# VHH binders against RNA-binding protein 33 (RBM33): the designs that were tried, part 20

Target 1, 73 residues: RNA-binding protein 33 (RBM33), of Homo sapiens (Human) (q96ev2r1098to1170)
Amino acid sequence: CVVSVEGLSSSTTDAQLKSLLMSVGPIQSLQMLPQQRKAIAKFKEPAHALAFQQKFHRHMIDLSHINVALIVE
Below, E stands for the ipSAE of ESMFold2; O stands for the ipSAE of OpenDDE; V2 stands for 0.75 times the mean of E and O plus 0.25 times the DockQ between their complexes.

## First folded at step 28 (VHH; framework vhh_5c3l_4)

Design bb1 (from aa3 with S33Y Y107T S113Y; at its last look DockQ between E and O 0.53; V2 from the best seeds 0.00; counts 0 for: pae E 12.7 > 2)
Fold by OpenDDE, look of step 28:
Structure bb1 (fold): chain B 73 residues (1-73), chain A 124 residues (1-124)
Amino acid sequence: as target 1 above (73 residues)
Amino acid sequence: QVQLQESGGGLVQPGGSLRLSCAASGFTFSDYYMSWVRQAPGKGLEVVSVITSRGGDTWYADSVKGRFTISRDNAKNTLYLQMNSLKPEDTAVYYCAKGLYWFDEGTEYYFDYRGPGTQVTVSS
């Protein structure tokens, strides 16, 4: 149920990313790692994590292409 | 309730200028990058310009580079588009968009909200 989002723009806020994540499904947690231009998000449903990865991997957010990966817990 | 309202459109001759404004409310404006998109007659929606949440970076479609300038005033919750050297092919309904994400440099897109639009007509 966990995804990593890498390559985030420094201007992307947690509110923006949260909104994007929730467009796919509800999330349990979101951790921003600004120093790494990275975020870790946990979806409530595994299917939503997969859907998010498939939909937004290698796409542009806030003028930055992001990489989305599923994290195995 | 998220609201976006464009203004400033109108009829102008080729080579003329217009300045569009977008008044935003119902969300934390400064948390979101904003975009202008347009739809010309018989064409699909085109992303025209994008500005990051803090205004640090901007993006422009090739068709408007050097002529259009996007800016924002987060204290006023307002987005702007200065359009100079207007051409007939710029004729379209222009929309203010919240949370626009790109795919393939604007050929695909996702956005949360869009205003009702303002008509821009460039004609001699």
Scores: ipSAE 0.021, ipTM 0.386, lowest interface PAE 6.1, mean pLDDT 87
Fold by ESMFold2, look of step 28:
Structure bb1 (fold): chain B 73 residues (1-73), chain A 124 residues (1-124)
Amino acid sequence: as target 1 above (73 residues)
Amino acid sequence: QVQLQESGGGLVQPGGSLRLSCAASGFTFSDYYMSWVRQAPGKGLEVVSVITSRGGDTWYADSVKGRFTISRDNAKNTLYLQMNSLKPEDTAVYYCAKGLYWFDEGTEYYFDYRGPGTQVTVSS
């Protein structure tokens, strides 16, 4: 399953986000969309995507609050 | 290998000041957010302050706002915490931490590495 992470600071790096994502479970891909202040990540297991969304929605990264949403593929 | 070394802790009276330093090596210091976290006796870790990689933004826990100032010198690979108007409740081991993230409603957080810490004791 796929999550979108929105509200990212322009200073947030892919390494930072990858570390956060992998604290929940292994990922297949991470796509940074900095002009949209967004990133798209696909977890190897759907349960990890749900866990990430539940755990990190509206949390702060690089002093910016983020929104995490599940994306239906 | 990442190394963080805190210094500047000690015993101080209430209302006093201390300045903590953290010397960093083994990574590109200017690319990382840095933070100070503390652990009071018998308590969990608390994030005290965070500074962005370039120093453009800072964040402070409510308990220290207006009294503590985080800063960094990227040319010297050094992180600082100026602590003024110290209170007995500030007594803790203070740690310098690399790569911190946290939940918006608590002390849950993630970081790559922290130093061994420096003891700050405020007697009163």
Scores: ipSAE 0.006, ipTM 0.195, lowest interface PAE 12.7, mean pLDDT 79
ESMFold2 (binder alone), look of step 28: mean pLDDT 84; pTM 0.863

Design bb2 (from aa3 with S33R Y107T S113Y; at its last look DockQ between E and O 0.03; V2 from the best seeds 0.00; counts 0 for: pae E 18.1 > 2, placed apart)
Fold by OpenDDE, look of step 28:
Structure bb2 (fold): chain B 73 residues (1-73), chain A 124 residues (1-124)
Amino acid sequence: as target 1 above (73 residues)
Amino acid sequence: QVQLQESGGGLVQPGGSLRLSCAASGFTFSDYRMSWVRQAPGKGLEVVSVITSRGGDTWYADSVKGRFTISRDNAKNTLYLQMNSLKPEDTAVYYCAKGLYWFDEGTEYYFDYRGPGTQVTVSS
């Protein structure tokens, strides 16, 4: 249920990313790692994590191409 | 109160040039990404170009790459769009937009404010 989002634009806010995540499904948590231009998000449903990865991996978001990976717990 | 006001539009022949300006006020201009978006007749809104708050990075739609240049002067609270080698398909209302957040796939975009727009018409 966890995804990592790497390569985030430095101008992308927590609220913006949260909205993006929530567009796929509800999330349990979101951790921003600004120094790494990275975020870790946990979806409530595994299917949503997969859907998010498939939809947004290698897509440009707000001037940055992001990499989305599923994190195995 | 956030205000954006575009200027510099007009009628130009194909191959001509225009320089658009956007005067911003009512917010800390240097804290925000700025963008130019346009709407051609009968088409949806298209993101044309984006520039980061400090001007360090820029993005251009494929349709305008090599012809348009976005820039900003944060001391003047002004956004610019230099448009060279204009084509008839560049005809549109051009808007200055604040706080753009968009995806390169599809037409998903968000912005806080945009100006009233300035008409650009490219015609022989």
Scores: ipSAE 0.025, ipTM 0.402, lowest interface PAE 3.6, mean pLDDT 89
Fold by ESMFold2, look of step 28:
Structure bb2 (fold): chain B 73 residues (1-73), chain A 124 residues (1-124)
Amino acid sequence: as target 1 above (73 residues)
Amino acid sequence: QVQLQESGGGLVQPGGSLRLSCAASGFTFSDYRMSWVRQAPGKGLEVVSVITSRGGDTWYADSVKGRFTISRDNAKNTLYLQMNSLKPEDTAVYYCAKGLYWFDEGTEYYFDYRGPGTQVTVSS
């Protein structure tokens, strides 16, 4: 129930990304990894992680396309 | 419940100093690496400094080496950042972060929690 979000702009904030994640479902945690242009989020339910990946993979945030992948815990 | 609360931010002139504090509760503070991260207006997070759980090792971003000193007091559950010789480029919200973990020679990391932050503004 973990996703990675890659390709983040250096200007994307945790608040912006949290809002996007929460639009799909409740999250357990959000970890920002700005040196890698990456974030890792854990949803409370696995179905929400899949839904987020399907909905937002290759969306644009702050002029950057993001890559969303599902991660097995 | 994990809680992190930063304090000590403010407005200073270039060349000035500030000391940031972070009060921690809800976890065994002495078991975790702690870090300061900052976010300049419109920018992503930058890791400023990291300190090991016992304070034996520290890491600093190149932009702050020699000017900033991270420290911790495990008896008081408090993390500190002494910032000297401040420059306008240091203007940012500074966050205290719990449990920063590095991968691949420090190019990839994550942390468990961060606080709400304290504003540091360096201007004439």
Scores: ipSAE 0.000, ipTM 0.077, lowest interface PAE 18.1, mean pLDDT 77
ESMFold2 (binder alone), look of step 28: mean pLDDT 86; pTM 0.873

Design bb3 (from aa3 with L100Y; at its last look DockQ between E and O 0.79; V2 from the best seeds 0.00; counts 0 for: pae E 7.1 > 2)
Fold by ESMFold2, look of step 28:
Structure bb3 (fold): chain B 73 residues (1-73), chain A 124 residues (1-124)
Amino acid sequence: as target 1 above (73 residues)
Amino acid sequence: QVQLQESGGGLVQPGGSLRLSCAASGFTFSDYSMSWVRQAPGKGLEVVSVITSRGGDTWYADSVKGRFTISRDNAKNTLYLQMNSLKPEDTAVYYCAKGYYWFDEGYEYYFDSRGPGTQVTVSS
């Protein structure tokens, strides 16, 4: 149910990232970790977390390539 | 309720210039990256240019580098595209879009909203 998104631009806002996550499915939470250029998001359904990782891993958002990984727990 | 409205298109001769504008409402404009996307007759969508939410960084497709300039005015909720040295292959409907992405080698893009577009025609 949990994905990490790394490599975020300093210009990428929580609103932008939430919109992208919700294009795949409803989320339970989003935590921005700007010091690490990272965000942690939890989807309500595990299948949506997998779909998001498969669709957006290595995509460029706000001129930065992102890495999306599935996190257990 | 996201609303995007393009303007400034038209008919122009090769070598000419046009300036496109996009008025945005229904969202916090300064929070989002914006892009211009075009569709030539019989072709798919092509991402032309992208600008970050604060305007600090820009990206251009190779086909328009050095000729097109993207900019934004966050106080006026407006996105711009200055198009110089226009060529017939620039003929397309140009869309203002909220959001973008692509793969490293193969370019695929994603946006969550776009306007109805404005026609740009470059011909003798």
Scores: ipSAE 0.031, ipTM 0.423, lowest interface PAE 7.1, mean pLDDT 82
Fold by OpenDDE, look of step 28:
Structure bb3 (fold): chain B 73 residues (1-73), chain A 124 residues (1-124)
Amino acid sequence: as target 1 above (73 residues)
Amino acid sequence: QVQLQESGGGLVQPGGSLRLSCAASGFTFSDYSMSWVRQAPGKGLEVVSVITSRGGDTWYADSVKGRFTISRDNAKNTLYLQMNSLKPEDTAVYYCAKGYYWFDEGYEYYFDSRGPGTQVTVSS
Protein backbone atom coordinates (compact mmCIF):
# COMPACT_ATOMS: atom_id res chain seq x y z
CA CYS B 1 0.00 0.00 0.00
CA VAL B 2 3.04 2.26 0.13
CA VAL B 3 4.74 4.09 -2.69
CA SER B 4 7.82 6.21 -2.84
CA VAL B 5 7.88 9.20 -5.12
CA GLU B 6 11.39 10.31 -5.93
CA GLY B 7 12.75 13.09 -8.04
CA LEU B 8 10.24 15.64 -6.87
CA SER B 9 10.80 19.25 -7.68
CA SER B 10 11.37 21.50 -4.72
CA SER B 11 8.37 23.44 -6.00
CA THR B 12 5.94 20.56 -5.59
CA THR B 13 3.80 21.05 -2.51
CA ASP B 14 2.14 18.59 -0.18
CA ALA B 15 -1.25 19.62 -1.46
CA GLN B 16 -0.25 19.15 -5.07
CA LEU B 17 1.12 15.68 -4.52
CA LYS B 18 -1.81 14.75 -2.33
CA SER B 19 -4.16 15.78 -5.09
CA LEU B 20 -2.27 13.62 -7.55
CA LEU B 21 -2.34 10.64 -5.21
CA MET B 22 -6.01 11.10 -4.44
CA SER B 23 -6.81 11.06 -8.13
CA VAL B 24 -6.07 7.35 -7.98
CA GLY B 25 -7.52 6.60 -4.57
CA PRO B 26 -7.70 7.60 -0.93
CA ILE B 27 -4.47 7.73 1.04
CA GLN B 28 -3.76 7.09 4.69
CA SER B 29 -0.64 9.16 4.94
CA LEU B 30 1.75 11.37 3.06
CA GLN B 31 5.22 12.23 4.23
CA MET B 32 7.24 14.78 2.34
CA LEU B 33 10.99 14.51 2.50
CA PRO B 34 12.12 17.74 0.89
CA GLN B 35 15.80 17.24 1.51
CA GLN B 36 15.63 14.04 -0.46
CA ARG B 37 13.22 15.33 -3.09
CA LYS B 38 11.13 12.39 -2.03
CA ALA B 39 7.75 11.52 -0.61
CA ILE B 40 6.28 8.43 0.97
CA ALA B 41 2.58 7.82 0.58
CA LYS B 42 0.38 5.07 1.89
CA PHE B 43 -2.80 4.20 0.08
CA LYS B 44 -5.73 2.61 1.84
CA GLU B 45 -5.90 -0.05 -0.84
CA PRO B 46 -2.93 -1.94 -2.26
CA ALA B 47 -4.48 -1.85 -5.70
CA HIS B 48 -4.35 1.93 -5.67
CA ALA B 49 -0.67 1.92 -4.80
CA LEU B 50 0.01 -0.30 -7.77
CA ALA B 51 -2.23 1.75 -10.02
CA PHE B 52 -0.47 4.93 -8.98
CA GLN B 53 2.94 3.44 -9.66
CA GLN B 54 1.90 2.20 -13.07
CA LYS B 55 0.20 5.41 -14.06
CA PHE B 56 2.58 8.06 -12.81
CA HIS B 57 6.01 6.52 -12.91
CA ARG B 58 8.17 8.67 -15.16
CA HIS B 59 5.64 11.49 -15.23
CA MET B 60 6.95 14.99 -15.15
CA ILE B 61 5.65 17.06 -12.25
CA ASP B 62 6.70 20.66 -11.89
CA LEU B 63 9.24 20.11 -14.64
CA SER B 64 10.82 17.19 -12.83
CA HIS B 65 10.56 13.55 -13.73
CA ILE B 66 9.39 11.45 -10.83
CA ASN B 67 10.13 7.85 -10.12
CA VAL B 68 7.40 5.92 -8.39
CA ALA B 69 8.19 2.66 -6.68
CA LEU B 70 6.21 0.30 -4.53
CA ILE B 71 7.59 -0.18 -1.06
CA VAL B 72 7.37 -3.62 0.40
CA GLU B 73 6.40 -3.50 4.04
CA GLN A 1 -14.92 25.05 -7.40
CA VAL A 2 -11.86 25.60 -9.55
CA GLN A 3 -12.21 28.55 -11.85
CA LEU A 4 -9.82 29.82 -14.46
CA GLN A 5 -10.49 32.78 -16.70
CA GLU A 6 -8.20 33.95 -19.46
CA SER A 7 -8.08 37.48 -20.80
CA GLY A 8 -5.91 39.64 -23.00
CA GLY A 9 -6.40 37.96 -26.33
CA GLY A 10 -7.19 39.79 -29.50
CA LEU A 11 -6.15 40.65 -33.03
CA VAL A 12 -2.59 41.75 -33.62
CA GLN A 13 -0.29 42.17 -36.60
CA PRO A 14 2.75 39.99 -37.10
CA GLY A 15 5.57 41.19 -34.90
CA GLY A 16 3.14 42.57 -32.38
CA SER A 17 2.74 41.72 -28.72
CA LEU A 18 0.01 40.57 -26.38
CA ARG A 19 -0.10 39.84 -22.70
CA LEU A 20 -2.48 37.19 -21.52
CA SER A 21 -3.72 36.93 -17.97
CA CYS A 22 -5.44 34.14 -16.14
CA ALA A 23 -7.44 34.72 -13.00
CA ALA A 24 -7.57 31.68 -10.78
CA SER A 25 -9.88 30.87 -7.89
CA GLY A 26 -11.32 27.95 -6.01
CA PHE A 27 -7.97 26.40 -5.12
CA THR A 28 -4.66 27.27 -3.50
CA PHE A 29 -3.03 28.81 -6.54
CA SER A 30 0.49 28.75 -5.14
CA ASP A 31 0.35 24.99 -4.64
CA TYR A 32 0.08 24.12 -8.30
CA SER A 33 2.09 24.36 -11.45
CA MET A 34 0.29 26.27 -14.14
CA SER A 35 0.50 26.15 -17.90
CA TRP A 36 -0.63 27.78 -21.06
CA VAL A 37 -1.89 25.53 -23.80
CA ARG A 38 -3.20 26.52 -27.19
CA GLN A 39 -5.26 25.06 -29.97
CA ALA A 40 -4.85 26.32 -33.47
CA PRO A 41 -7.52 25.78 -36.11
CA GLY A 42 -7.55 22.19 -37.23
CA LYS A 43 -4.82 21.21 -34.77
CA GLY A 44 -4.74 19.54 -31.39
CA LEU A 45 -3.86 21.05 -28.07
CA GLU A 46 -0.26 22.17 -27.70
CA VAL A 47 1.51 22.94 -24.47
CA VAL A 48 3.01 26.39 -24.83
CA SER A 49 4.60 27.03 -21.48
CA VAL A 50 4.71 25.74 -17.93
CA ILE A 51 5.65 27.39 -14.67
CA THR A 52 6.15 25.67 -11.34
CA SER A 53 4.06 26.45 -8.27
CA ARG A 54 6.51 28.93 -6.81
CA GLY A 55 7.68 30.24 -10.16
CA GLY A 56 11.17 28.91 -9.80
CA ASP A 57 11.23 27.02 -13.07
CA THR A 58 9.72 27.55 -16.47
CA TRP A 59 9.41 25.56 -19.67
CA TYR A 60 8.65 26.63 -23.20
CA ALA A 61 7.78 24.88 -26.40
CA ASP A 62 10.48 25.26 -29.02
CA SER A 63 8.08 27.20 -31.18
CA VAL A 64 7.77 30.01 -28.65
CA LYS A 65 11.18 30.08 -26.98
CA GLY A 66 12.67 33.52 -26.87
CA ARG A 67 9.35 35.15 -27.68
CA PHE A 68 7.00 34.14 -24.89
CA THR A 69 7.45 34.57 -21.16
CA ILE A 70 5.33 32.87 -18.55
CA SER A 71 5.05 34.32 -15.07
CA ARG A 72 2.77 34.28 -12.08
CA ASP A 73 1.74 36.40 -9.16
CA ASN A 74 0.69 34.07 -6.41
CA ALA A 75 -0.48 36.94 -4.25
CA LYS A 76 -2.95 37.86 -6.96
CA ASN A 77 -3.78 34.31 -8.03
CA THR A 78 -2.85 35.30 -11.56
CA LEU A 79 -0.93 33.63 -14.37
CA TYR A 80 0.56 35.62 -17.22
CA LEU A 81 1.88 35.01 -20.69
CA GLN A 82 3.81 37.77 -22.38
CA MET A 83 3.82 37.12 -26.10
CA ASN A 84 6.25 39.09 -28.21
CA SER A 85 7.20 38.88 -31.85
CA LEU A 86 3.93 37.19 -32.63
CA LYS A 87 3.60 35.15 -35.79
CA PRO A 88 0.58 34.04 -37.80
CA GLU A 89 1.24 30.48 -36.64
CA ASP A 90 0.64 31.64 -33.07
CA THR A 91 -3.02 32.13 -33.94
CA ALA A 92 -5.00 29.92 -31.60
CA VAL A 93 -7.27 29.78 -28.63
CA TYR A 94 -5.06 30.04 -25.56
CA TYR A 95 -6.04 28.27 -22.37
CA CYS A 96 -4.85 28.59 -18.83
CA ALA A 97 -4.48 25.15 -17.30
CA LYS A 98 -3.99 23.82 -13.78
CA GLY A 99 -1.96 20.80 -12.83
CA TYR A 100 -0.64 19.81 -16.20
CA TYR A 101 1.37 16.59 -16.37
CA TRP A 102 3.04 14.73 -19.21
CA PHE A 103 5.10 11.64 -19.91
CA ASP A 104 8.67 11.74 -21.08
CA GLU A 105 7.64 9.73 -24.13
CA GLY A 106 5.27 12.47 -25.17
CA TYR A 107 2.48 14.68 -24.06
CA GLU A 108 -0.47 13.23 -22.26
CA TYR A 109 -2.87 15.86 -21.12
CA TYR A 110 -3.54 15.40 -17.45
CA PHE A 111 -4.81 18.62 -16.02
CA ASP A 112 -7.86 18.85 -13.87
CA SER A 113 -9.00 22.24 -15.07
CA ARG A 114 -8.60 24.86 -17.74
CA GLY A 115 -10.31 28.08 -18.62
CA PRO A 116 -12.70 28.74 -21.48
CA GLY A 117 -9.83 30.20 -23.48
CA THR A 118 -9.03 33.50 -25.13
CA GLN A 119 -8.65 33.96 -28.87
CA VAL A 120 -5.35 35.20 -30.21
CA THR A 121 -5.26 36.09 -33.88
CA VAL A 122 -2.09 37.18 -35.61
CA SER A 123 -2.79 38.51 -39.07
CA SER A 124 -1.65 41.28 -41.36
Scores: ipSAE 0.016, ipTM 0.382, lowest interface PAE 6.2, mean pLDDT 87
ESMFold2 (binder alone), look of step 28: mean pLDDT 82; pTM 0.835

Design bb4 (from aa3 with Y107T E108Y; at its last look DockQ between E and O 0.83; V2 from the best seeds 0.00; counts 0 for: pae E 8.6 > 2)
Fold by ESMFold2, look of step 28:
Structure bb4 (fold): chain B 73 residues (1-73), chain A 124 residues (1-124)
Amino acid sequence: as target 1 above (73 residues)
Amino acid sequence: QVQLQESGGGLVQPGGSLRLSCAASGFTFSDYSMSWVRQAPGKGLEVVSVITSRGGDTWYADSVKGRFTISRDNAKNTLYLQMNSLKPEDTAVYYCAKGLYWFDEGTYYYFDSRGPGTQVTVSS
């Protein structure tokens, strides 16, 4: 249910990232870790976490390529 | 409700200039990258330019590099496109788009929303 998003631009905001996550499915939480250029998000449905990783891994947000990984709790 | 409204389009001769504006409301403008996209007659949608949420970085399509300048004023919730040395090939409807997310290493793209567009026609 959990993804990590790394390589975020310092310009990328929680609202922007939440909008992108919600385009795939409802989320339970989003934690921004800006000092690490990272965010952690939990989807309500596990299938949406997989879909997000497959769709957005290595994509570009705010001119920065991001890496999306699945995290198992 | 997200609202984007483009303005500044019109009819101009080749070599002329236009400045497009996009008024944004219904979201925190400074939180999002913004882009200009265009659709020429009979063509698909083309990403023209992107600017990061805080304006630190920009990107331009090869077809407009050196002629177009994207900018934003986060205090006024406004996105701009300065278009110089216009060519007939620039004729299109120009859309202001909230966000830009490229997929498949740049082959496809996604944006959150766009405005109704403003017509730019370059002809003699």
Scores: ipSAE 0.006, ipTM 0.359, lowest interface PAE 8.6, mean pLDDT 82
Fold by OpenDDE, look of step 28:
Structure bb4 (fold): chain B 73 residues (1-73), chain A 124 residues (1-124)
Amino acid sequence: as target 1 above (73 residues)
Amino acid sequence: QVQLQESGGGLVQPGGSLRLSCAASGFTFSDYSMSWVRQAPGKGLEVVSVITSRGGDTWYADSVKGRFTISRDNAKNTLYLQMNSLKPEDTAVYYCAKGLYWFDEGTYYYFDSRGPGTQVTVSS
């Protein structure tokens, strides 16, 4: 249920990313790691994590290409 | 409720200039990237320019590079588009868009909301 989003623009706020995540499905948590240009998000449903990864991996957010990976817990 | 309202459009001769404004409300403006998109007669929506939440980065379509400048004033919750050296092919309805995300190298895009648009007509 967890995804990592890497390559985030320094301008991407948690509100904006949260909105993007929520467009796929409800999230349980979101942790922004601005120094790493990274975020970790946990979806409530594993299917949504997968869907988000498939939809947004290697796409552009805030003029930055991001990598989305599923994190195995 | 998210509200976006464009203004500044009008009729101008080729080579002229216009400055569009977009008044935003109903959300934390500074948290979101903003964009200008346009729709010319008989054509689909085209992303014209994008600016990140804090204005640190901008993007322009090739067709408007060097002529258009996007900017924002987060204290005023306002987005701007300075359009210089206008051409007839710039004629379109221009929309202010919130939260634009690009997919497939800009071919596909998603935005949360947009304004009703303002008409820009460039004609001699």
Scores: ipSAE 0.440, ipTM 0.786, lowest interface PAE 1.0, mean pLDDT 91
ESMFold2 (binder alone), look of step 28: mean pLDDT 84; pTM 0.864

Design bb5 (from aa3 with S35N W59T Y107T S113Y; at its last look DockQ between E and O 0.07; V2 from the best seeds 0.00; counts 0 for: pae E 10.0 > 2, placed apart)
Fold by OpenDDE, look of step 28:
Structure bb5 (fold): chain B 73 residues (1-73), chain A 124 residues (1-124)
Amino acid sequence: as target 1 above (73 residues)
Amino acid sequence: QVQLQESGGGLVQPGGSLRLSCAASGFTFSDYSMNWVRQAPGKGLEVVSVITSRGGDTTYADSVKGRFTISRDNAKNTLYLQMNSLKPEDTAVYYCAKGLYWFDEGTEYYFDYRGPGTQVTVSS
């Protein structure tokens, strides 16, 4: 249910990413790691994590390509 | 309720200038990248310019580089597009768009919201 989003622009806000995540499905948590240009998000449903990874991997957000990976817990 | 309203369009001669504005409301403006897109007659939507949420980064379509300048005033919830050296091929409806996301190939775009647009006509 967890995805990592890497390559985030320094201008990308929590609200933006949350909105993007929520467009796929509800999330349990979102942790922004600005120094790493990274975020960790947990979806309530595993299917949504997968869907998010498949849909948004290699998309550009705020002029930066993001890499989305599933995190296996 | 998200609202975007463009203004500043009109008829101008080639070589002229226009300044478009976009008034935003119903969301935290400073949290979102903003975009100008346009649609010329018989053509699809083209991303003209993008500016990040805090204004730190901008990008432009090749066709408008050096002539157009995107900016924003987050205190006023307003997006701007300064258009100089206008050409007939710049004739289009110009839209203000919230939160542009696109594929790495640049072939598909997603907008959270787009305004009704303002007509820009460049003609002698």
Scores: ipSAE 0.017, ipTM 0.414, lowest interface PAE 5.2, mean pLDDT 87
Fold by ESMFold2, look of step 28:
Structure bb5 (fold): chain B 73 residues (1-73), chain A 124 residues (1-124)
Amino acid sequence: as target 1 above (73 residues)
Amino acid sequence: QVQLQESGGGLVQPGGSLRLSCAASGFTFSDYSMNWVRQAPGKGLEVVSVITSRGGDTTYADSVKGRFTISRDNAKNTLYLQMNSLKPEDTAVYYCAKGLYWFDEGTEYYFDYRGPGTQVTVSS
């Protein structure tokens, strides 16, 4: 149920990223780790985490390509 | 015009507590994640804690987990850091920061907006 989003632009906010995550499914949490250009998000359903990774891996947000990985809890 | 003003620093003995406050204005506070960062003598900047825009999620540096608590009051546009069980290693200037940025192609940390900081000194 956990995804790592890496390669985030300095202009990407938690509000913006949360909106993108929720377009796929409801989330339990979002943790911004800007020192690492990274965010960690937990979906309520594992299938939504996979769907988000498949849809948005290498997608462009705020002029930066992102890498999305599934993480075992 | 973004403005951030920290307060609540001071001198405290090891094991003591302080609560830092940061008054924010010039932006929609409730739409943004907020941060506490610190700079100790002889060290670079360290991100101490991050809180999401509505306060539902928080992160902490390993060095402060279990001792510090970040919180926010979006109705008052104020960010807080409760610091308990303070150690001499916590001595630093503490900054309230909006937005932590990496530039693409770099490894350096840049803060788009931060306050002037408040000194916390922990010594016997």
Scores: ipSAE 0.006, ipTM 0.153, lowest interface PAE 10.0, mean pLDDT 79
ESMFold2 (binder alone), look of step 28: mean pLDDT 83; pTM 0.844

Design bb6 (from aa3 with Y101S W102S F103S; at its last fold request DockQ between E and O 0.82; V2 from the best seeds 0.00; counts 0 for: pae E 10.4 > 2)
Fold by OpenDDE, look of step 28:
Structure bb6 (fold): chain B 73 residues (1-73), chain A 124 residues (1-124)
Amino acid sequence: as target 1 above (73 residues)
Amino acid sequence: QVQLQESGGGLVQPGGSLRLSCAASGFTFSDYSMSWVRQAPGKGLEVVSVITSRGGDTWYADSVKGRFTISRDNAKNTLYLQMNSLKPEDTAVYYCAKGLSSSDEGYEYYFDSRGPGTQVTVSS
C-alpha cells in the first residue's frame, strides 16, 4: 500500500501532494523528505497505491518530472 | 469549498493586450501551483502557463512564449495572466486551474479544480 514519489520539486508542498494522492484514494500517512526531493505515502488500499503509480508515474508536477514506485513490504 | 473565478476577458483587436485575473478561495492558495489553460473552438484543452506555489518558477507553452506572463499574489489569493501581442489564434475560453499535473507528452491532464472560465476573443 506504499508508494514512493521521487523527483519532487522543492516547491511542491505536502498539501498539494496530499491532494494528488487523495484524488486516487484515502491515505494513511504521508512523509515528505525535502532533502531527497522524495515522499513516501501509504494508501489504505493496495489497489489505490497501484492506481496512483500507474496514473502519475512520470507526470510533471510543479514543473518537475516525478517517478512513482510501489514499495513492496 | 474551493472556488476559482476568472475575470478580465473580452474582445480585443490583434496586437492588443488583456490581463486576466483569477480569484481563489476555499484553500491555502500559496500551497498550490496554479495554471492557466484554454480551450479554443473545436480544440481540446491546452495548458498555457504554469507557476509554482511561491512563484519561483514559471512555464509557458511555445505558442505564448514572449507574449504572456503568469504571476501570482499569494497575499491576495489571486492569479494573473498578462497577455500581450494577442493573436486571433489566442481566441479561447481561459480557465484558472489548481494543482495541475500533466503527462510527459501533455496528453493527460489533472487538476484539482478549475474556474468557469472567461472568454477571450481576438478579432479585427
Scores: ipSAE 0.774, ipTM 0.898, lowest interface PAE 0.6, mean pLDDT 95
Fold by ESMFold2, look of step 28:
Structure bb6 (fold): chain B 73 residues (1-73), chain A 124 residues (1-124)
Amino acid sequence: as target 1 above (73 residues)
Amino acid sequence: QVQLQESGGGLVQPGGSLRLSCAASGFTFSDYSMSWVRQAPGKGLEVVSVITSRGGDTWYADSVKGRFTISRDNAKNTLYLQMNSLKPEDTAVYYCAKGLSSSDEGYEYYFDSRGPGTQVTVSS
């Protein structure tokens, strides 16, 4: 149910990333780790985490390329 | 409720200029990157330009680089596109879009919301 988003720009806000995550499905939590250029998000449903990874892996957000990985729970 | 409203389109001769505006409401404008996307007749969407939430970085498609300038005024919740040296191939509906992302190669584009668009026609 958990994705990591790496390679985030320092300008990317939690609001912008949350909006992108919620376009796929409801989330349980979002943790921003800006010093690592990273965020960790938990979806309520595993299918939404997979869909988010498939849709947005290697995308450019706020002019920065991101990597999305599924985290095994 | 997110609202985006484009304006400033119209008919212009080749070599002319237009300035597009997009009024934004219903969200915290300064939290989001913004973009202009266009759709030529019978074509898919093309991302024209992107500006980061703070306005510090911009990106332009090769087809418009050097001719178009994206800007934003976060105090007025407004996005702009200055379009100079217009060509007939710039004819399209231009949309203001919130929170755009794209693939590494720029082949797929995703955004949270867009406005209804404004028509730009460049013709002699």
Scores: ipSAE 0.035, ipTM 0.468, lowest interface PAE 6.9, mean pLDDT 82
ESMFold2 (binder alone), look of step 28: mean pLDDT 83; pTM 0.854
ESMFold2, fold request of step 29: ipSAE 0.006, 0.000, 0.005; ipTM 0.334, 0.120, 0.192
ESMFold2 (binder alone), fold request of step 29: mean pLDDT 84, 84, 84; pTM 0.858, 0.859, 0.858
OpenDDE, fold request of step 29: ipSAE 0.762, 0.742, 0.764; ipTM 0.893, 0.886, 0.894

